# VH-VL binders against a6uvu3, part 14

Target 1, 145 residues: a6uvu3
Amino acid sequence: MDKRITLIGSKIAKTGNEFIYCGVLEECSECRFKKICHDGLIVGKRYRIVSVRSAKHPCIAYGDGVKVIEVEPSNNFTILIESKKALEGLTLSHSDIQCNNILCKYYNLCHSEGMPEKYKIMELHEKIKCPKGNSLIKATVSTIN
Short names: E, the ipSAE of ESMFold2; O, the ipSAE of OpenDDE; V2, 0.75 times the mean of E and O plus 0.25 times the DockQ between their complexes.

## First folded at step 6 (VH-VL)

Design m29 (framework fv_felzartamab; at its last look DockQ between E and O 0.39; V2 from the best seeds 0.00; counts 0 for: pae E 10.0 > 2)
Fold by OpenDDE, look of step 7:
Structure m29 (fold): chain C 145 residues (1-145), chain A 123 residues (1-123), chain B 107 residues (1-107)
Amino acid sequence: as target 1 above (145 residues)
Amino acid sequence: QVQLVESGGGLVQPGGSLRLSCAASGFTFSRYAMNWVRQAPGKGLEWVSGISGSGGSTYYADSVKGRFTISRDNSKNTLYLQMNSLRAEDTAVYYCAKDRDYFWPGYRYFDYWGQGTLVTVSS
Amino acid sequence: DIELTQPPSVSVAPGQTARISCSGDKLGDKYVYWYQQKPGQAPVLVIYQDSKRPSGIPERFSGSNSGNTATLTISGTQAEDEADYYCQAWDSSTAVVFGGGTKLTVL
């Protein structure tokens, strides 16, 4: 995957950490580092920190400054998919499972945030007992570029 | 200017249900995670639940897991808290609190709060 | 799980410096936020990211965080600063966590 450079708060700048980019803050609009921080990221996409540089830079948004990090789009997600679509090696276009039961403990897995548009099913896990009776299965999926 | 207005509070019996709403304005609602924080009478602040901007991620305090559900309708700029199986200890002022961050879950803190709505659970 | 501990109360004379501590394991590795709450009002963010001050918050408010303790400092404390103060942090396991709050009394 393509790595990109950005800046993140020094206290959370750790290799392996993930985050979903949510967009430019108001105070960043006039920041000289705005381009580095924001232009390479896509709102709603989940990124993984792959490396952290030691140098810390001042930031008006974060008190302890920011560190330069290398990130890549997250390529490993755990989600629930319909059993009928569950085949290892299969590529699917992402769509949330249509369910309005927000009380369900699996809701976040059925409506996973930051998912890529397309993914490949890498590994199938256990079947999930859906309270609505839907046939679902837990799966590890990988981003398709 | 940012405005958060809670509603839906009231008196309810133990075991009952109540649905709170928070009407938001003055900012791009869907961009920001939203939270419920409550405060029992004479007590401190307790985070209850949070939901990401898109609504795809939700988090709950252990004290309310399985009973409360946070949701949002971004088309209406409204945050909700469905409270089921209410207990006496759920009695509190419930605040709607706006998250401030450019990544999720990132740096979780609240730059704006509503004035709160009182929920009283009593027989 | 992270737990934040605050003294239940702090008293200060007008014009003196008030210090409110917030303690937690390795709290210095996290960002701490502070909220002021006056009676009958909603909390107001007074410090973010350990030491940053939102617009509209007086300069006499400052914050620090190192080791296991974050501190809210109010220099030249005024009568209107009398309020409850809460520290707050985030943890991946417990999500958002507040301290127990500190009642600041201006004598």
Scores: ipSAE 0.057, ipTM 0.699, lowest interface PAE 2.9, mean pLDDT 90
Fold by ESMFold2, look of step 7:
Structure m29 (fold): chain C 145 residues (1-145), chain A 123 residues (1-123), chain B 107 residues (1-107)
Amino acid sequence: as target 1 above (145 residues)
Amino acid sequence: QVQLVESGGGLVQPGGSLRLSCAASGFTFSRYAMNWVRQAPGKGLEWVSGISGSGGSTYYADSVKGRFTISRDNSKNTLYLQMNSLRAEDTAVYYCAKDRDYFWPGYRYFDYWGQGTLVTVSS
Amino acid sequence: DIELTQPPSVSVAPGQTARISCSGDKLGDKYVYWYQQKPGQAPVLVIYQDSKRPSGIPERFSGSNSGNTATLTISGTQAEDEADYYCQAWDSSTAVVFGGGTKLTVL
């Protein structure tokens, strides 16, 4: 029950594309499609396009018009996790890395806001050298609702 | 009203480091990607770096990769640029710029800009 | 990685129409954005998504983009329109590309 119908600009309406929903634009405030475009979407959440209908419709926000799409929440995130916990396929409980170094180039991967309580490791990438000596690996993870 | 205020510019010798800050107000900071764009004296605009609203994705121009680090603190509505191993060609006014949507190529543009902060790297 | 080429300068008489071009390989497949920069000031967005005007930008500013060329058009050009103008697009990577800029002179 995760799939939603919405509208998006024709140039980006392709199956497999992702976008972050950013809320209602000022120019959309009086649009007759406002409900279909925006209801049921969560600001800041990533969505993946799973189907696209070919008909184009005029839209104030998108110069090439829009197409009807079906979307689902994107479950994939990139984060840093402790290397000793990192095995593809494992489900882990979310645990923040304790570090307040906002100048670290990895800061945002250690402090990913909005993560669910649990996630599954989908793919491991490179290990990184943490300035604080933590043994961390970059991973693509999927949410478990 | 959207306001972006850069700070931290100054004079630095080659090889030195400098940290820029950009204080944001008038919008929900965490919802929007943020960018640094620079302009050398008498020259055009050059995009430097960008970061997603959550901070989960960072991007750099080839000219600064490995030397510059972009970050954000969404609890303080502040964007940062750590500049290391500075070179004479890094001399520029550095602008903080608000993005609409960093995720997808067709919609990446800068609707609000700060006043800029000058970084001078003497050879 | 797209390169955006603009003429270095354009001159028009007051009241005339100014056209500033921005050329790049298959640029019509991308959205193009235009920024105005007056001396000593930060850039200001004047056209987005090829042809749309942000709130507060006069109707005399318009834009088009097809094939390899985007064009910023200023009808009824006024002295206050004298500025540098930059086109911008996003390449297939995560990088943003600006044109070299065009100095518009109104005389």
Scores: ipSAE 0.010, ipTM 0.564, lowest interface PAE 10.0, mean pLDDT 80
Fold by ESMFold2-Fast, scan of step 6:
Structure m29 (fold): chain C 145 residues (1-145), chain A 123 residues (1-123), chain B 107 residues (1-107)
Amino acid sequence: as target 1 above (145 residues)
Amino acid sequence: QVQLVESGGGLVQPGGSLRLSCAASGFTFSRYAMNWVRQAPGKGLEWVSGISGSGGSTYYADSVKGRFTISRDNSKNTLYLQMNSLRAEDTAVYYCAKDRDYFWPGYRYFDYWGQGTLVTVSS
Amino acid sequence: DIELTQPPSVSVAPGQTARISCSGDKLGDKYVYWYQQKPGQAPVLVIYQDSKRPSGIPERFSGSNSGNTATLTISGTQAEDEADYYCQAWDSSTAVVFGGGTKLTVL
């Protein structure tokens, strides 16, 4: 599994916590830790904290400092997939559902952040009634290691 | 210069619906999470909902779950709040607020706020 | 989950130090933010992540956070500092929680 190193606020640096990486802040442009904090992380991708170092370091973004953490890409997602492709145990390539209805209550399950190129269907849940007529089912999927 | 301009507020009957909009400018809209925060007349601030930069993740206060839907259109730099099944207790000024962090969700704060738009739910 | 408690009002003489508290269970384990709101205006961030001051906020504003209580301190308080002040923290449901607000009077 690809382990990445970053620095995060000391009060949120706890093993098991997950977050979505949102990119660099303006204040980070001249920071000596910019490379270690931000290189190797993908904007919009979900990560899980697997290890925390005890030392605190000064940070312009966090008042009480930051700690070095090791993260891994989060492996499990809940998404909507086309019913015709929905079979537990199958490995699929991710393809975005064509829909611009941002007011739909299912929009975020159809347009999940940080989806890998390939994933395995772990569990199928309920079918949803798509306002645009797509035949969709809710699924728990796992990334391929 | 960062600007957030809310619109869509007005008078509506209990059980009715309204859609609020927030037009954003002066920053890369798709990069930042956005939030709605409300304030009832003479009362304090209450967080309503938040949405990640891409729109892929949303969170809601318990008081509005199932009734309100937050969404965004990054091509138009616009944030929305669809408000259904409105109640008298939803009467408030609704503020659009910009998030400021490079990790989301959980530890959030608002570096810029719009001027607010008034929603009045009354018969 | 977490409830943030602020005193409803604080009064201070001009030039004196004002202290506004924000209390919550294990609040010192969370980041706290402070907003200033004047009548008819949107809130303005004055302190972020416990003790940091945004660009443009006067040096007389400072913050601290330990145990169960966070404190906003305004040294040499001026008439223009009259406003409502709100603390804010995250909670376990990924929601944002605000304190009830404190009206600061400079008399």
Scores: ipSAE 0.402, ipTM 0.723, lowest interface PAE 2.4, mean pLDDT 83
ESMFold2 (binder alone), look of step 7: mean pLDDT 91; pTM 0.925

Design m3 (framework fv_felzartamab)
Fold by ESMFold2-Fast, scan of step 6:
Structure m3 (fold): chain C 145 residues (1-145), chain A 123 residues (1-123), chain B 107 residues (1-107)
Amino acid sequence: as target 1 above (145 residues)
Amino acid sequence: QVQLVESGGGLVQPGGSLRLSCAASGFTFSRYAMNWVRQAPGKGLEWVSGISGSGGSTYYADSVKGRFTISRDNSKNTLYLQMNSLRAEDTAVYYCAKDRDYFYGSYRYFDYWGQGTLVTVSS
Amino acid sequence: DIELTQPPSVSVAPGQTARISCSGDKLGDKYVYWYQQKPGQAPVLVIYQDSKRPSGIPERFSGSNSGNTATLTISGTQAEDEADYYCQAWDSSTAVVFGGGTKLTVL
């Protein structure tokens, strides 16, 4: 399982806690922790905390500070899938959407890294309007084990 | 400066549908998770649903899962709640609420609330 | 799976200190938030992350959170503070949880 380093609020920085990464605040633009905090995390992906460092660091989002944590992907993912493949309960083979628009707000959901070969659609959410014209819908999927 | 304005509430029969809207202004809408919180007449607050800033992650209270769909249009600064298969127990004032927590995804707390819109489900 | 318990009502005389409790198993390990709601109005955040005040909230409002109990304290309570108060905690296992609310009456 791929492990990543990030920072999270001190009272939620506990081994075993899970979260879905939601992206960057505008206040983070000039934060010296921006790269370590946000780099390598996929918007909409669920992570599990596997270790916590004790030191606290300043954070605009958390008044009592943040702690460095190591995370790994959880079994559940939120991804974008082609609408033609979108049936709740269906098992699909993963295929990446061909797109090079890295500035798209949906990029990380379209290009979920570390996705297993097969996954089951657990829940369908809303359709999105793709800037490149792909017909896409948000879905919560689970790895097949 | 931050404002949230709900609309779309009304009287609906059991089994019917309604779509609520929340128009947001005064902040960078796409950066923040948004939530729906309801309050039945004479009762307390109950969280209903939340959506991440990008719209990529959605969550629902067990009481509404499979019936309600939360969505957002960041180009219009608008949050939606599509309510299907409505039941008498869904009768409540529905508040749009802004989350401040971008990172730990999902709706940690609510720094601003709209005025609310009343949904009444009765025959 | 945390449940937040608040007293249904608290009464104080004007100028006295009001204390509203919010109890839950190991609540001191979580962040707690407090909302004020006046009749016919939307809730207003008065305390976030246990003890922090949003801009515009009077200094007479303070919060604490330790062990199993979080407390909202209003010193020198004024008539305008009469409202329902709700505590809230976030728990990744239970999402967002609200307390049942406390009606504060200023005599």
Scores: ipSAE 0.313, ipTM 0.640, lowest interface PAE 2.5, mean pLDDT 81

Design m30 (framework fv_felzartamab)
Fold by ESMFold2-Fast, scan of step 6:
Structure m30 (fold): chain C 145 residues (1-145), chain A 123 residues (1-123), chain B 107 residues (1-107)
Amino acid sequence: as target 1 above (145 residues)
Amino acid sequence: QVQLVESGGGLVQPGGSLRLSCAASGFTFSRYAMNWVRQAPGKGLEWVSGISGSGGSTYYADSVKGRFTISRDNSKNTLYLQMNSLRAEDTAVYYCAKDRDYFWGSGYYFDYWGQGTLVTVSS
Amino acid sequence: DIELTQPPSVSVAPGQTARISCSGDKLGDKYVYWYQQKPGQAPVLVIYQDSKRPSGIPERFSGSNSGNTATLTISGTQAEDEADYYCQAWDSSTAVVFGGGTKLTVL
């Protein structure tokens, strides 16, 4: 699903604001809203606030309190895919590219976490050459609902 | 006790490469975003790059896009910065900085910093 | 994106109140953070989310943020407070932005 309900600091809980979800703080281990704040959010994914509820609630992470917000993904994933599978509008099942070279500038595009099992290719970008002989192309993809 | 220890700095010629490392301890490394912030001699702070806890998302200042690559190895609690095509203006102390907030873009800040490692780009 | 403007220097006598400003377009709609840096040392977070102090930071440090200006206030300023101070905010276009820094001199 596109839209999620979560909580964010009351001051920044404004329609149009964006944030990147980075995961649960250690300080939040005892928070009563932990499940609502974090369930359904993908680490590293950007979200945009589309609506805000007026009530404030206590929160350890935000001392001035939090508000309930509805968010939607604001950015699609950017990944590397095999050039032979690269066709705009095509739906693909995710397959990891096997590589352990952490110094490669494309490492994170080959090992993206939070990728759905299936995604749609929205836009194709430049081709990349891989030391392991893979012919790869950079692509913007979206989650299939 | 949170500890961040940078290493890998040194003298390099223009056009050269260096890899910086940051060894982290005292917190659950994989749950926090990590950053590199630099400071040229006698100048202010400049954010360079950030990476999500999982390593799935990376972000760069415009001045380093295409030249620097941030990465992490959560099994070793280590953050990296691969710096290529180095320029004289990249000369700076490079700090490893831990995220205090779990959301980037709206409340991001740095609660712990390493002591820094000096990178000098000169002939 | 957003530019944060700080005065390059502020001077205060010991025991007096120091005020360091940080200005940016609609900055009051964002959370502001303040860092203290002494010569040869790494920065230290002294204020987060506009007005909150981390554990170990003296009560004489306080912050505010409204309209276009955030302010770091140091009451009863002491010699050990002499340092460079940086404000920081996040721009929604994915940039972490620091102010240019303010050198606080305690004479």
Scores: ipSAE 0.013, ipTM 0.582, lowest interface PAE 7.2, mean pLDDT 78

Design m31 (framework fv_felzartamab)
Fold by ESMFold2-Fast, scan of step 6:
Structure m31 (fold): chain C 145 residues (1-145), chain A 123 residues (1-123), chain B 107 residues (1-107)
Amino acid sequence: as target 1 above (145 residues)
Amino acid sequence: QVQLVESGGGLVQPGGSLRLSCAASGFTFSRYAMNWVRQAPGKGLEWVSGISGSGGSTYYADSVKGRFTISRDNSKNTLYLQMNSLRAEDTAVYYCAKDRDYFWDSYRYFDYWGQGTLVTVSS
Amino acid sequence: DIELTQPPSVSVAPGQTARISCSGDKLGDKYVYWYQQKPGQAPVLVIYQDSKRPSGIPERFSGSNSGNTATLTISGTQAEDEADYYCQAWDSSTAVVFGGGTKLTVL
């Protein structure tokens, strides 16, 4: 498992909770825990808490303190799929979207690396206006066994 | 100092569309999640949509899912809400609200709010 | 998902203590936030993480959260505190939940 260490507010620090890592706060610039809290986490990626340490540590973001947690990447991914095939609960096989526009703001969602052969649509989000004219919708998908 | 200024509200008929904007200043825009919260005349607050700092993750209330699209342009420090298929019950003041926390999907709250922009959906 | 219940109104005389409750299942296990909204104005955060005050919020505002109920307390209530107050908590199934709001009248 690709496990990482970070810190989170004490009432959130529960095994099984998930969060999307959003990056460093400006207030963290002088924090002695900045490296351990933020190193190895990818902005925009979902993580699941797999263990919690009991000790509390001071934190400018949480007045009641933070706890050390061990996290692993969630099996949930955000991708773009054809609107025609978009139905929550549906299991799909991954299909390619042909596009070489690396400057497109949707490029990483269209060309998600490491996508499993099959995935289940967990949640549908917004439809996007593709510069190439494809009818696409943003979705949260989960790997299946 | 943090400032959020909304624009784009107005009168629209049912089934119509509007695009709201929120101009942000006084903080590093790309590092914070942003939200839209609405309030119908004489009613309480209702969270509508949120977007992560990078724009890679978006969230919607069930009442607007499939009709509204949240987006942001970090190069312009601007948040957007594209509202399609508008209904009478979407009539509200729409507030732009800044998230305080870096764990978007855990314990968000709003440390700064804009003054709001009124959207009226009527025939 | 959690539902937050607030009384629709609370009335106090100037100088008295106002207490506004916010109730939800196991709410004490979550962080609670309080917003003040005056007519025609945007909401203002007055309490975060159950009991903490943002810079600029008067000392007379305090909060607590235990069991199923969070409480916003305004000691020595002043006329300027007349406003609508909303509690907010995080929910694991949805993003944000607000209480229905409480209108505080200072007579």
Scores: ipSAE 0.319, ipTM 0.661, lowest interface PAE 2.9, mean pLDDT 81

Design m32 (framework fv_felzartamab)
Fold by ESMFold2-Fast, scan of step 6:
Structure m32 (fold): chain C 145 residues (1-145), chain A 123 residues (1-123), chain B 107 residues (1-107)
Amino acid sequence: as target 1 above (145 residues)
Amino acid sequence: QVQLVESGGGLVQPGGSLRLSCAASGFTFSRYAMNWVRQAPGKGLEWVSGISGSGGSTYYADSVKGRFTISRDNSKNTLYLQMNSLRAEDTAVYYCAKDRDYFWGSYYGMDVWGQGTLVTVSS
Amino acid sequence: DIELTQPPSVSVAPGQTARISCSGDKLGDKYVYWYQQKPGQAPVLVIYQDSKRPSGIPERFSGSNSGNTATLTISGTQAEDEADYYCQAWDSSTAVVFGGGTKLTVL
């Protein structure tokens, strides 16, 4: 896998975390680390953090500063889907689960942003305990588009 | 311009081995997944194998799994297909084809194809 | 797993509309691609993601995909469109799947 070194906010700098690179923020134009922070990443592509270095560096975009991380391109996306749609190998059109509990620890997996119009289910994982009683399964999907 | 050129095809006996090569030019080879697709004489297209941009992920059709190995050398802009334990039904023109993304199984299709190289498995 | 079925041949007069079908279970839930192949030549991608046309492909080529059937449509068919046409889909269990191909005859 091709790995790239970059910088990300200290609070989200954890191995295993994924993010979609959204481009250079306005605040980062004055950052002395701009070249290492943003060079080599493709806008709109998903990356996974594979290692985190311990040192913190100041950054105007992140109040707690940034850490150096190693990333690799990710061709998968973890989401929650309804059990009735949960068959490995299915290609599905994205639809949102009806829920407004923004304080739920699963909210971001349940309401994944940036999903393509169609995606394929690569692997099914565990069922989650939904506070609202929805029948949900954690899944790895392909979101290359 | 973007080009793919296959080589290494030829006549081989059943049970024999061949290695196909595909030389790429005109694009950043390491940024794209690659495929091998074959076509038996007078028949349709059959996907054989695929590989991600880095070479870290490989994929195979059930008909060739365990016998064929796909690999790439990004420093040489070259894709390979090592074919072992060849059978008469492996006789086909073998095309290399470029995916439109780093990740294999791209939703964008295969946009660039080589001219193909003929593999004949016969005693 | 999905199997893609195409008619083996389609005939059309010059200037008429050719329609080539590709059928598979729940195919509308998948992206479909179309390739044109002329004798002795490599395939050429003419439609990707159901209905999108690559740069350089004439506007007379269009595609659709719904339910169980995808269709390649060639409006005002020309002699140079005579070729074999293959549909393709991605399926996680079988990977890349091609249809059996359709020979388009123009005359």
Scores: ipSAE 0.000, ipTM 0.512, lowest interface PAE 16.1, mean pLDDT 79

Design m33 (framework fv_felzartamab)
Fold by ESMFold2-Fast, scan of step 6:
Structure m33 (fold): chain C 145 residues (1-145), chain A 123 residues (1-123), chain B 107 residues (1-107)
Amino acid sequence: as target 1 above (145 residues)
Amino acid sequence: QVQLVESGGGLVQPGGSLRLSCAASGFTFSRYAMNWVRQAPGKGLEWVSGISGSGGSTYYADSVKGRFTISRDNSKNTLYLQMNSLRAEDTAVYYCAKDRDYFWGNYRYFDYWGQGTLVTVSS
Amino acid sequence: DIELTQPPSVSVAPGQTARISCSGDKLGDKYVYWYQQKPGQAPVLVIYQDSKRPSGIPERFSGSNSGNTATLTISGTQAEDEADYYCQAWDSSTAVVFGGGTKLTVL
């Protein structure tokens, strides 16, 4: 159900390969495939390739072209959590942080798409400086069905 | 312009510890995976460790697993390498290096490198 | 697991073509990158994704990759091209792998 379509370099477009999505490149600003490549992917989340299509498409980032792939989320991903609720091993229900600052470098971690209703905190990382003053910490979480 | 500046290197005895830092500027730090690559005097390049842009995934060369810890503070645009149980064979210039690709784990290369910081492990 | 093999040294006269090889099992199925390093300096990316040049790298630098061997080619080699050159590839099991390096001497 959580399968997504994206495009990735031809030589790494292999079923079973995994990657961590890092966001768009500056070169992607004028790319006709920008929406297909990046839409629906969560920065910091790990994905696994489940199918590959044979056709190659032009890409500025990959000189030999990209192939359409279907991906699914791996078990772990990174999000921002309210610091006072951040305890390793704790199971939390997702609650959105109200913020419309689209220019914030943390925007994608605060507004992660495809968040499960419940997740378990696996590891705590650094606290971030929120421009809006929220006390947030970065965490690796695992999906709970 | 992208700039990476390493610090924290120095002389340390075998079994000792050091923490290296890399201050980054000129790009959105949290979006790119970062790496440490070392070079022993007169020898070639050896990849040491990598960390995803979010910090949620870390990878290590077999030679340093269990002894080194890579981390980052995206609020300070700084990459770290905590080095414990240092050995003479860890003597090298340590470079921080920036990934270019927006997909990490299956595709890594380094478009920018810092000047390096020297770590010498000797008695 | 993968190992990248480079010749230790290559010598060429000014104006001649230098070719530096990088060999590994099924290397042509992977992307290869090339770095130039001059004494006392950090490495500089000169070729990425087998054959592409970053902005600012002279057109005399080119790359290829097929079968088991990737090649860095420097046409009309200049004195300032004298440096150590390293190839690099990714491996999902090992992550990043560098070749042993090739010292290019321009005499």
Scores: ipSAE 0.409, ipTM 0.674, lowest interface PAE 2.3, mean pLDDT 82

Design m34 (framework fv_felzartamab)
Fold by ESMFold2-Fast, scan of step 6:
Structure m34 (fold): chain C 145 residues (1-145), chain A 123 residues (1-123), chain B 107 residues (1-107)
Amino acid sequence: as target 1 above (145 residues)
Amino acid sequence: QVQLVESGGGLVQPGGSLRLSCAASGFTFSRYAMNWVRQAPGKGLEWVSGISGSGGSTYYADSVKGRFTISRDNSKNTLYLQMNSLRAEDTAVYYCAKDRDYFWGEYRYFDYWGQGTLVTVSS
Amino acid sequence: DIELTQPPSVSVAPGQTARISCSGDKLGDKYVYWYQQKPGQAPVLVIYQDSKRPSGIPERFSGSNSGNTATLTISGTQAEDEADYYCQAWDSSTAVVFGGGTKLTVL
């Protein structure tokens, strides 16, 4: 059920390739393929190509055209979570840590883009030193289908 | 008229820190990925770091991971590079470069560049 | 883990065709970009996605990419084309990678 259909540049449309979905471009706003390209994809999530169609279609983002591909999500993200919530197998509702220190090397692990509403903690890693004093642990989390 | 203006370069000792800024104008800043690319004196181009339009995704060259942090403030149309634990080999002109933010993060190219700001790391 | 190799220099007479190569393992499976850099100036994009020209780039600039080699071709080379040229590719394992650069001299 995790498989999705989308489009990607014809030259790189190869089974086994992995890419991060980055969201809709401004130029896509009036594209008739916008829904097929973007519907059901999560920004920041990694996808793997599992099949490729041979036909090429025009695209403003890819000068050599795009091909229809079937992708499956990686289902795993690395994020920082509060230590008090850090229990393997626990399902959490996503909420970014309240912090305005945009120059912190951990900022993007604390403010992960494209996280689903709920996720499951799969594996706990190292504790990190938070400049603001939050007790944080690096974790691999999985989307819940 | 796309304009990218870097600032913050200068002379620092090894182990020191600098913060570079890039003021952007002439395009919708929040909709495009931004990058830092450097060039050591008499050497070639080396990509350093990239950040998505929203700021939610960042990327780093292995040579700077853990030492440099890229960030942006879309309300101020400004890109930043915080550089810590500087080494002699970080001496370079640092360019701010505008990227096409593809809907897939597979390929980047730089359609506009700033004039660059020189960072010299020496004792 | 792709590495891009360019010849360090290429020389041509005015009006002749210059060809600058960029080689990498299975490079033809990736998109290649080319930048022109004149002394004391920032780089300028001259070719994107293997063969496309940005607005304002003369038609004498063209690109190709197949197998292990991408080529920037400048037909009827002019004195103002004298510059350093860099190829660039992206790979999910290595992110953005530049070639070492080629100095084009127009004699």
Scores: ipSAE 0.248, ipTM 0.633, lowest interface PAE 3.5, mean pLDDT 82

